# Ledger of designs, part 162: miniprotein binders against q53ft3

Target 1, 195 residues: q53ft3
Amino acid sequence: MFGCLVAGRLVQTAAQQVAEDKFVFDLPDYESINHVVVFMLGTIPFPEGMGGSVYFSYPDSNGMPVWQLLGFVTNGKPSAIFKISGLKSGEGSQHPFGAMNIVRTPSVAQIGISVELLDSMAQQTPVGNAAVSSVDSFTQFTQKMLDNFYNFASSFAVSQAQMTPSPSEMFIPANVVLKWYENFQRRLAQNPLFW
Short names: E, the ipSAE of ESMFold2; O, the ipSAE of OpenDDE; V2, 0.75 times the mean of E and O plus 0.25 times the DockQ between their complexes.

## First folded at step 17 (miniprotein)

Design N21 (at its last look DockQ between E and O 0.77; V2 from the best seeds 0.00; counts 0 for: pae E 2.5 > 1.5)
Fold by ESMFold2, look of step 17:
Structure N21 (fold): chain B 195 residues (1-195), chain A 107 residues (1-107)
Amino acid sequence: as target 1 above (195 residues)
Amino acid sequence: SPESYKKAIEYAERAKRYAEFAQKYAELIAREAIKNNDPESYEEALRLFREAAELYKEAAELFEKAAELYEKGDKEEAEKLMEEAEKYKEEARELFYEALRLYEKLK
């Protein structure tokens, strides 16, 4: 139903469904993460009148989970970018995940999504500075990530005249990377949620 | 005994919420099937959501009856109803998850 994306990491599309209406993603090595993107995959929408409250959890100095409400996703706003760098030592907020007794390992944070009635969500207040996003912000973030990948991959490119004579090594022509980059940009501009 | 009564009530209320949740998905799928003019493709997922909703309702009723028995001090019979209610709840949960998987495949 949901995806979770952190720059420089593989996208996660297989949330742990811990209840009929609750989903979690693990964020290992969370201390290096500044932003997370939460989005709907586009396969299963929320039922009419419902949406998703998005939470961030990290282990405190005693190993106890500290949950903070980041914001919301809905059928009308199916993706959001959240800044979490300022939340890793913050105060917890009211949250629906404590009753689940989710087992947690050290140094792993979580993103939690609780499917709730929109009227109930209207009573909730996200922590400040968490919500950064709109759909255009997601597209901008993704574009910058694509530019970063292209520049990184291109730094390893060599011309045929510069190739070492090493038949056991596999190489990718730079034009393949460029063509992929151009195609992905076009698809993203047509549908920011195509992935 | 007070803890057992409170647990039975909590489980009943949770089962009622899940019954409504399953029913809301059934309504969504029924509308989508009509909009897409393709009711045959959605029929199994719709059936499973409706069946899950009914089983959650039955579990909720049994949890409520168990709570009444705990209050009367009939602990042995209350525990039997709790166990039966949990079986219905788990069956409903399996159908709910399967309905979601079938619906996802249609997308």
Scores: ipSAE 0.451, ipTM 0.776, lowest interface PAE 2.5, mean pLDDT 79
Fold by OpenDDE base, look of step 17:
Structure N21 (fold): chain B 195 residues (1-195), chain A 107 residues (1-107)
Amino acid sequence: as target 1 above (195 residues)
Amino acid sequence: SPESYKKAIEYAERAKRYAEFAQKYAELIAREAIKNNDPESYEEALRLFREAAELYKEAAELFEKAAELYEKGDKEEAEKLMEEAEKYKEEARELFYEALRLYEKLK
């Protein structure tokens, strides 16, 4: 139902469903994370009148989880970018995930999505500056994400001579990835919201 | 105890939310089945969501009754209702998750 993306990391499409209405992604090494993208996979929409409240959890100075509301995703807004780097010093609550017996590793932050009524969501106030609302910030984030992806993919690049036979594996030429990247950059420059 | 009462109320509220959630999925699926003119593909998921919704409602009612008994000081009977409610909730959960899985396969 949901995906989570951190720049330079593999996309997460398998949220832990901890309850009927609650999903959790683990974010290891959260101290290095500036932004997170939460998105709907498009397989299962929200029912009518419902959406997702997106929370971030990190351990406080005592190692206790602090949950903060980042923002929302809905069928009409199926993705959102959140800045989490500045939230580590903020105050949060234990609800709605705090009362749940979620296996937590102290060094791992979490993104939680709570499926809620839209009317209830409208009464909630996200933490300030968590939502990336500016086109510039979005563009910068996207650029960094793309660069990181390209760098990551390129790190696995090998010449034909260096390849070991692996009949079960499919290979994509690096120039295809580069061409895709260049085309994406061009489109992004023309319209940051083209996608 | 006040804590037990609070817990029972919390569980009742949660079960009610899950009932509503299951019902809303059933409604979504029903509409989608009509839109796609494919009622057969959606039938099992629809059935399971509806059944889950009913079981969650039963669980909610039992949790509420348990809360009332805790408030009256009848702990033994309250605990029995809590256990029964939990069984309904767990059964509902299994159906709910299966319904989601089935629905996702249709996409």
Scores: ipSAE 0.698, ipTM 0.881, lowest interface PAE 0.6, mean pLDDT 85
ESMFold2 (binder alone), look of step 17: mean pLDDT 87; pTM 0.868

Design N22 (at its last look DockQ between E and O 0.70; V2 from the best seeds 0.00; counts 0 for: pae E 2.1 > 1.5)
Fold by OpenDDE base, look of step 17:
Structure N22 (fold): chain B 195 residues (1-195), chain A 107 residues (1-107)
Amino acid sequence: as target 1 above (195 residues)
Amino acid sequence: SPESYKKAIEYAERAKRYALFAQKYAELIAREAIKNNDPESYEEALRLFREAAELYKEAAELFEKAAELYEKGDKEEAEKLMEEAEKYKEEARELFYEALRLYEKLK
């Protein structure tokens, strides 16, 4: 139902469903993360009148999880970018995920999505500055994400002569990735919200 | 105990949320079935969500009754209702997850 993306990391499409209405992604090495994208996969929509409240959890000074509301995703807004790098000093609560026996590793932050009524979501106040609202910030993030993806993908590039035969694996030519990247950059420059 | 009461209320509220969620999915699926003119493909998922919703409602009611009993100091009977409610909740959960799985396969 949900995906989570951190620049330079593999996309996560398998959220842990910890309850009927709650999904969790683990974010290792969260201190290096500036932004996270949460998005719907498009397989299962929210029911009518429902959406997702997106929370971030990090360990406090005592190692206890602190949950903060980042913002929302809905069928009408199926993706959102959140800045998490500055949230360490914020106040949080244990609800709605704190009462759940979620296996936590102290060094791992979490993104939690709680499926809720839209009316209830409207009463909630996200932490300040978590939502990336500016087109410029969005563009910068997207650019960094693309660059990081390209760098990541290119790091695995080998010449045909260097390839070990693996009949079970499919290979994508690096030029295809580059062409995709260039096309994406062009589209992004024309309209940062082209998706 | 006050803690037991609080717990029972929390569980009741949670069960109510799950009931609503299951019901909302049932409604969504019903609409999709009509839209796609394919009621047969959606029938099982729809059935399971509806059944889950009813079981969650039963669980919620039992948790609420348990809370009332805890408040009255009838711990033994409250605990019995909590156990019964938990059974309904777990059954509902199984149906709910299966319904989701089936629905996802239709996409």
Scores: ipSAE 0.688, ipTM 0.877, lowest interface PAE 0.6, mean pLDDT 85
Fold by ESMFold2, look of step 17:
Structure N22 (fold): chain B 195 residues (1-195), chain A 107 residues (1-107)
Amino acid sequence: as target 1 above (195 residues)
Amino acid sequence: SPESYKKAIEYAERAKRYALFAQKYAELIAREAIKNNDPESYEEALRLFREAAELYKEAAELFEKAAELYEKGDKEEAEKLMEEAEKYKEEARELFYEALRLYEKLK
């Protein structure tokens, strides 16, 4: 349903679904991260009247999670960039993840997404206005992210002569990756907020 | 005990939220099927979301009844209802995740 991207790292598209309405991404080495992008993959939308509250969690000095509300994603605003560099020593806030045993590694932060009614989300206040919402900067960031993804994925492409046959292994021909990149780049140029 | 009462109420509230969530996906899929003029492709996912919503509602009702029994001191019967409610909740969860998987494949 969701993706999570940190500049210079592989995009994460397989959130851990910890409840029907709650999703988590791990962020190792979180102290070196200044910004994170949270976005909807576009495969499954939110139901009408619902959206996603996005939280950042880091371990405190006892290794216990401290959760902070970053902001929101919705069908109408399906992606957002959050600044987290100033949140790594902040005060915790009310959050819906408290009844869950999610934290498994003390040195790993997390992004949590809770699917909620839009009316409930309207009553919540994000910490410190972590969101970065300029369309020009978002377009540039997204373009660099797409270029990085294409270059990284292409570096693992193999020719048919180099393939190792195995029924349990999956391969992606390089021309499929290129076609995806070209199509996405075209759509992004037409409407930077289409996703 | 007061702890058992509070646990039963909490579980009832969670099941109600999940029932609503499943129902709202069923509504979304039903509208999408009509808009795309393709009800046959969406039929199974729609059915599973609807069934999950009903099972979550049944679980919520049983959790609430268990809370009433805990308050009255009928611990043994309350625990039987809690166990039955949990079975409905787990079945609903399985249907909910399968419905999501099927819906994703339609995209």
Scores: ipSAE 0.523, ipTM 0.821, lowest interface PAE 2.1, mean pLDDT 79
ESMFold2 (binder alone), look of step 17: mean pLDDT 87; pTM 0.868

Design N23 (at its last look DockQ between E and O 0.89; V2 from the best seeds 0.00; counts 0 for: pae E 1.8 > 1.5)
Fold by ESMFold2, look of step 17:
Structure N23 (fold): chain B 195 residues (1-195), chain A 107 residues (1-107)
Amino acid sequence: as target 1 above (195 residues)
Amino acid sequence: SPESYKKAKEYAERAKRYAEFARKYAELIAREAIKNNDPESYEEALELFREAAELYKEAAELFEKAAELYEKGDKEEAEKLMEEAEKYKEEARELFYEALRLYEKLK
């Protein structure tokens, strides 16, 4: 249903569904993360009149989870960028994940998504400065995603002399990836919202 | 006891929420089936969501009745209803997750 992306990391598309209406992504090494993108995959929409409240959880100095409301995703706004670098020492906020059977992981933060009525979401107040909606911030995260993809794909590059026959395997020439990367960067610089 | 009553009420409210959630997905799928003129592809997921909604509703009713019995001091009967309600809720959950799986496959 949902995806979660951190710059420099592989995108997560397999949220753990911990209840009928609740989904979780693990964020290891969370202290190095400044921003996170949460988005809908497009496979399963929210039912009419519902949307998703997005939360961030980290273990405090005693190893206890601290949950904070970051913001929302809906069918009409299916993605959001959240800044979490300033949230790793705040007080917890009202949240629906307490008392759930979620395994405590002392060194791992979590992104939680709770499917709720839009009317209920309208009564919720995100922690300040968590949501990032400016075009510059979107461009920054998109650029980092592009860099991550290019670096990942490039790590598999081999020369013609290094190739071994593999008739059952498909290959993509490295220059195709580079050309795609350069074209995407150019389009992003022209119009950050072209996608 | 007050704790038993509170637990039964909490479980009833949770089951009601899941019943409505399942019902809303059934409505969504029914509309998609009509929009796509393809009711056959959506039929199984739709029926599973509908059945899950009914089982969650029955679980909620049993949890509510158990709460009333706890308040009246009929502890033994209340606990019997709690166990039965949990069985309905567990069955509803299985159908709900299967319905989601089938719906995702259509996409």
Scores: ipSAE 0.563, ipTM 0.834, lowest interface PAE 1.8, mean pLDDT 80
Fold by OpenDDE base, look of step 17:
Structure N23 (fold): chain B 195 residues (1-195), chain A 107 residues (1-107)
Amino acid sequence: as target 1 above (195 residues)
Amino acid sequence: SPESYKKAKEYAERAKRYAEFARKYAELIAREAIKNNDPESYEEALELFREAAELYKEAAELFEKAAELYEKGDKEEAEKLMEEAEKYKEEARELFYEALRLYEKLK
């Protein structure tokens, strides 16, 4: 249902579903993370009148998780970019993940998505400056994300001679990925909000 | 205890939310089935969400009753209802997750 993307890291498409209405991504080495993209995969939409509240959890100075509301994703806004760098441990607001025995590694931050009624979401106030509102920041993030994806994909590039037969796997020519990347960059340059 | 009461109330509210969530998915699937003119492909997921919704409702009702019993000081009967409610919730959860899996395969 959801994906999570950190610049320079692999896209995460397998959220841990910790409850019927709650999904969690683990973010190791969170201190190096500036921005996170949360997006819908497009496989399962929100039901009518529902959306996702996106939370970030990091350990405080005492190692206790502090959850902060970053913002929202909806069927109408299926992706969002959040700046998580510089989020200080504010007063832990009542967060929907607090009562769940989520196995937490103290050194791992988490992105939590809580599926909620849109009316309830409208009453919530995200932490200030978490939402990336600037087109420039969005473009920079997207570019870094694309570069990371390209680098990642390229790291698996093998010549035909180097391929190990794996009849269960499909292979995409590296040139196809490159062409996609170039086309995406061109579109991004023309309209950063083309998607 | 006040803590047990609070817990039972929390579980009741959670179960109510899950019931509504399951119902909302059932509605979504029903609409998609009509839109795509393919009721057969969606029927199993639809049925599972509907069943999950009913089981969550039953769980919620039992948790509420348990909360009332805790408030009255009838701990033993409250605990029995909590256990029963938990069974309904877990069954509902299994159906709910299966319904999601089935629905995702249709996309």
Scores: ipSAE 0.681, ipTM 0.875, lowest interface PAE 0.6, mean pLDDT 85
ESMFold2 (binder alone), look of step 17: mean pLDDT 87; pTM 0.868

Design N24 (at its last look DockQ between E and O 0.69; V2 from the best seeds 0.00; counts 0 for: pae E 2.0 > 1.5)
Fold by OpenDDE base, look of step 17:
Structure N24 (fold): chain B 195 residues (1-195), chain A 107 residues (1-107)
Amino acid sequence: as target 1 above (195 residues)
Amino acid sequence: SPESYKKAIEYAERAKRYAEFARKYAELIAREAKKNNDPESYEEALELFREAAELYKEAAELFEKAAELYEKGDKEEAEKLMEEAEKYKEEARELFYEALRLYEKLK
C-alpha cells in the first residue's frame, strides 16, 4: 500500500503492517537522513473519507521513541516529502503508535502511517517545517533521489561477458536507465511538479 | 481496576475503528467491482471484509461489556469477556489481512 524513499537508499515498498490501520518503515542511520518521501503504491487506495497521517519516530536522549506528526498522504495527494533533519524531540504528543508493541531498535528511526478519517486528520497539526513546501527543496530532493537511484542501479551494471546466467531474471540495459534518467531530469527542470 | 477498564475501552474503540475500516473497504471494492463489471473477481475479498467488519463489531461489544464489568468490580467475568473479544478480534484481523492481500492481487 505504501512506499518510503530516502535519498541515497533503496526504496522501501514493504511496510510492516503493525495493525489493520498502521504501517511502519524502519529507517536505520536516521541521523544522516534529511528528507523522506512517503507515497502510495497505487495498489490499494484509501477508502472513501480516509487518508494517512504520517509520523516520524526517533529515540530521544533517553532512548525513548518520540513520535511527531509530519503530515498527510491521501488519494488526492498520494505522495509527500518531509524534512526530518533538525526535528528536535518535542513534547511527545499522543501518537497512534504509542500503545503498540512495535519492536524498536533504539538506533533505528521509524516512519509510521496511520490510516484515519480525513475529518480527524484535519484536526491534527503537523510539526512545523516538516513539510517541504518550497519548489527548490523539492527539486533538490528529487535530484538527490534520482542521483542515488542512478548510482545504485549503476553499481550493479555488468558487461555481457561478466553476466552470470540467471534465466529467472530479466536484465535492463544500463543505457535504458541512463536515458530515463536524462529524460526525467529534463522534465524536472522544465516543471518540478510534472508528476 | 481503573487500568483494566481503560484498556477495555481502548480495545473497544480500536475494534470499532477496525470494523468501520473493513466496512469502508468493502464499500470501495463493491463500487470498483461494479465499475469494472467484474463482481466475481472481487467477491471473495468483499465477503472477507464484510465478515471481518462483523467480527470486529462483536469484539467491540464484548470489550464494552468487559469495561462495564470492570467498572462494577466483576473482574473475573470481565476477563472472560476480554478473552472472548480478543478471539473475535484476532479472527477478524486474519480475515482483514487476507482480504487486503486478495484485493491487492486484483491490481
Scores: ipSAE 0.680, ipTM 0.875, lowest interface PAE 0.7, mean pLDDT 85
Fold by ESMFold2, look of step 17:
Structure N24 (fold): chain B 195 residues (1-195), chain A 107 residues (1-107)
Amino acid sequence: as target 1 above (195 residues)
Amino acid sequence: SPESYKKAIEYAERAKRYAEFARKYAELIAREAKKNNDPESYEEALELFREAAELYKEAAELFEKAAELYEKGDKEEAEKLMEEAEKYKEEARELFYEALRLYEKLK
């Protein structure tokens, strides 16, 4: 029903369904994770009038789970990006997962999704600093992608004195790439949705 | 005994929620079958969700009856109903999961 993605890791599409209305993803080495993407796979939608409350759980110093409400996914908003870097030492939230018998280790956290009535979800308040707006998330992803591309391309830069002949290859002057990068950054700063 | 009463009520309410959840999926599947002009492909999953909903409803009724018996102090009969309700709940759960698997294959 759901997918879970962490930058630099393989996407997870096989949630553990721990109850009819509850799903869990394991996040090993959670202390290195800053953001997580939760999304609907598109195979099974929520029934009408229902949606998903998304929680983050990590083991405390005693190994007990600490659950925090991150936000929501629905048929109308089928994906969301959540910041979890500030939550790994936070206080727990009230949550519907109870004392489920779920195996965990000190370095493994979990994402939990509880299918609930939309009216019930509207009365819940996520922990602060967890939700990342779709605009902010797009901007952050795009900026990181731009930085990565520029750094990668720049790592191959050579001076004219270092050039070796290669008549069958096409080359692009480095200043063209730099100019494109600067222009794109400027446009993104003016309007993150300009594309 | 007060704790047993609260447990039976909690189980009844949970079974009611699962019955409603199964009914909502049956409604969703029925609409998809009409939209795709292919009711025959969805028939098995639809039937399983409807049957699961009925079994969850039966479990909820038995849990409620057990709660009434606990309140009256008839612990032995209440425990018998709790066991019967659990059997209905587990059968409903199996049908619910199978219905989900069949529905996912259609996608």
Scores: ipSAE 0.537, ipTM 0.823, lowest interface PAE 2.0, mean pLDDT 79
ESMFold2 (binder alone), look of step 17: mean pLDDT 86; pTM 0.866

Design N25 (at its last look DockQ between E and O 0.87; V2 from the best seeds 0.00; counts 0 for: pae E 2.4 > 1.5)
Fold by ESMFold2, look of step 17:
Structure N25 (fold): chain B 195 residues (1-195), chain A 107 residues (1-107)
Amino acid sequence: as target 1 above (195 residues)
Amino acid sequence: SPESYKKAIEYAERAKRYAEFAQKYAEMIAREAIKNNDPESYEEALRLFREAAELYKEAAELFEKAAELYEKGDKEEAEKLMEEAEKYKEEARELFYEALRLYEKLK
């Protein structure tokens, strides 16, 4: 139903469904994460009158989960970028995950999504500065990902004269990566929502 | 026990919420089947969501009856109803998850 994406990591599309209306993604090495994207896969929409409350959870000094409301996703706003830098020392508030036996690794944070009535979601207050405008933040996130990908891939580039024989490895010429990067950047500048 | 009474009431309310959730999916799928003029492809998922909704309703009724028995001090019979309600809830959950799986395949 949902996907979760962090820059420089594999997209997660297989949430742990911990209840009929609750989904969880693990975030290992969460202290290095500044932003997370939560989105609907587009296969199963919310039923009419419902949406998703998105929470961030990290272990406190006692190893107990602390949950903070980041914001919402709905059929009308099916993706959102959340800033989680600076949230890793806050205190939790009321949340819907308290009664579930969720397997917890003390060094791993989580993103939780609770499917709720829109009226109930209107009564909830996200933590300050977690929610970011989806359009502008999506563009910044995408640009940072593209820069990161290009810099990472370029650090492995070799010329034909420098290539080491390694039959078990696949190589991508740097020119192909650069051309894809330039094309994607041009399209993003023309329409930030083209993908 | 006031704790047992409260637990039974909370379980009843959750079962009612899941029954409504399953019914809302059934309604959405029924509309989609008509829109696509393909009721046969959606039939099994629709049936499972409806059946899950009914089982959640039965669980909710049993949890409510258990709450009444706890209030009267008949703990042994109340616990028997709690166990029966839990079985209906677990069966409903299995049908609900299978219905979701089948619906996802249609997409």
Scores: ipSAE 0.459, ipTM 0.791, lowest interface PAE 2.4, mean pLDDT 79
Fold by OpenDDE base, look of step 17:
Structure N25 (fold): chain B 195 residues (1-195), chain A 107 residues (1-107)
Amino acid sequence: as target 1 above (195 residues)
Amino acid sequence: SPESYKKAIEYAERAKRYAEFAQKYAEMIAREAIKNNDPESYEEALRLFREAAELYKEAAELFEKAAELYEKGDKEEAEKLMEEAEKYKEEARELFYEALRLYEKLK
């Protein structure tokens, strides 16, 4: 149902469903994470009148999880970008995930999505500045993400002469990735919200 | 105990939420089945969501009764109801997850 994306990391499409209405992504090395994208996969929509409250959890100074409401995703807004780098010093609550027996590693932060009634969500107040609302911030984030992806992909680039035979593997020419990147950049420059 | 009472109430509320959630899925896929003129493909998922919803409702009612018994000091009977409610909840959960899996395969 949900995906989670951190710049420079593999997309996560397999959330841990910890309850009927709750999904969790693990974020290792969370100290290096500035922004997270949470998005719907498009396979299963929210039922009518429901959406997702997105939470971030990090360990406090005592190693206890602190949950903070970042914002929301809905069928009408199936993706959102959140800045989490500045939240590490904030106050949070244990609800709605704190009472759940979720296996936690102290060094791993989590993104939690709670499926809730839209009316209930409207009564909740996200932590300040978590939602990236500005087009500029969004563009910058997207650019950084793309750059990081390109750099990551390029790090695996090998010449034909350097390739070892692997019949089970498919290979994409690096120039295809570059062309895609350039086209994406052009479209992004024309309309930051084209996607 | 006050803690047991609180727990029972929490479980009841959770079960109610799950019942509503299952029902909303059932309603959604029923509409989708009609829209796509394909009731057969959605039938099993629809059935399972509906059944899950009913079982969650039963669980919720039992948890509420358990809470009342805890408040009255009848711990033994309350614990029996908690156990029974938990069985309904777990059965409902299995059906709910299966329904989701089936529905996802339709996409």
Scores: ipSAE 0.680, ipTM 0.875, lowest interface PAE 0.7, mean pLDDT 85
ESMFold2 (binder alone), look of step 17: mean pLDDT 87; pTM 0.869

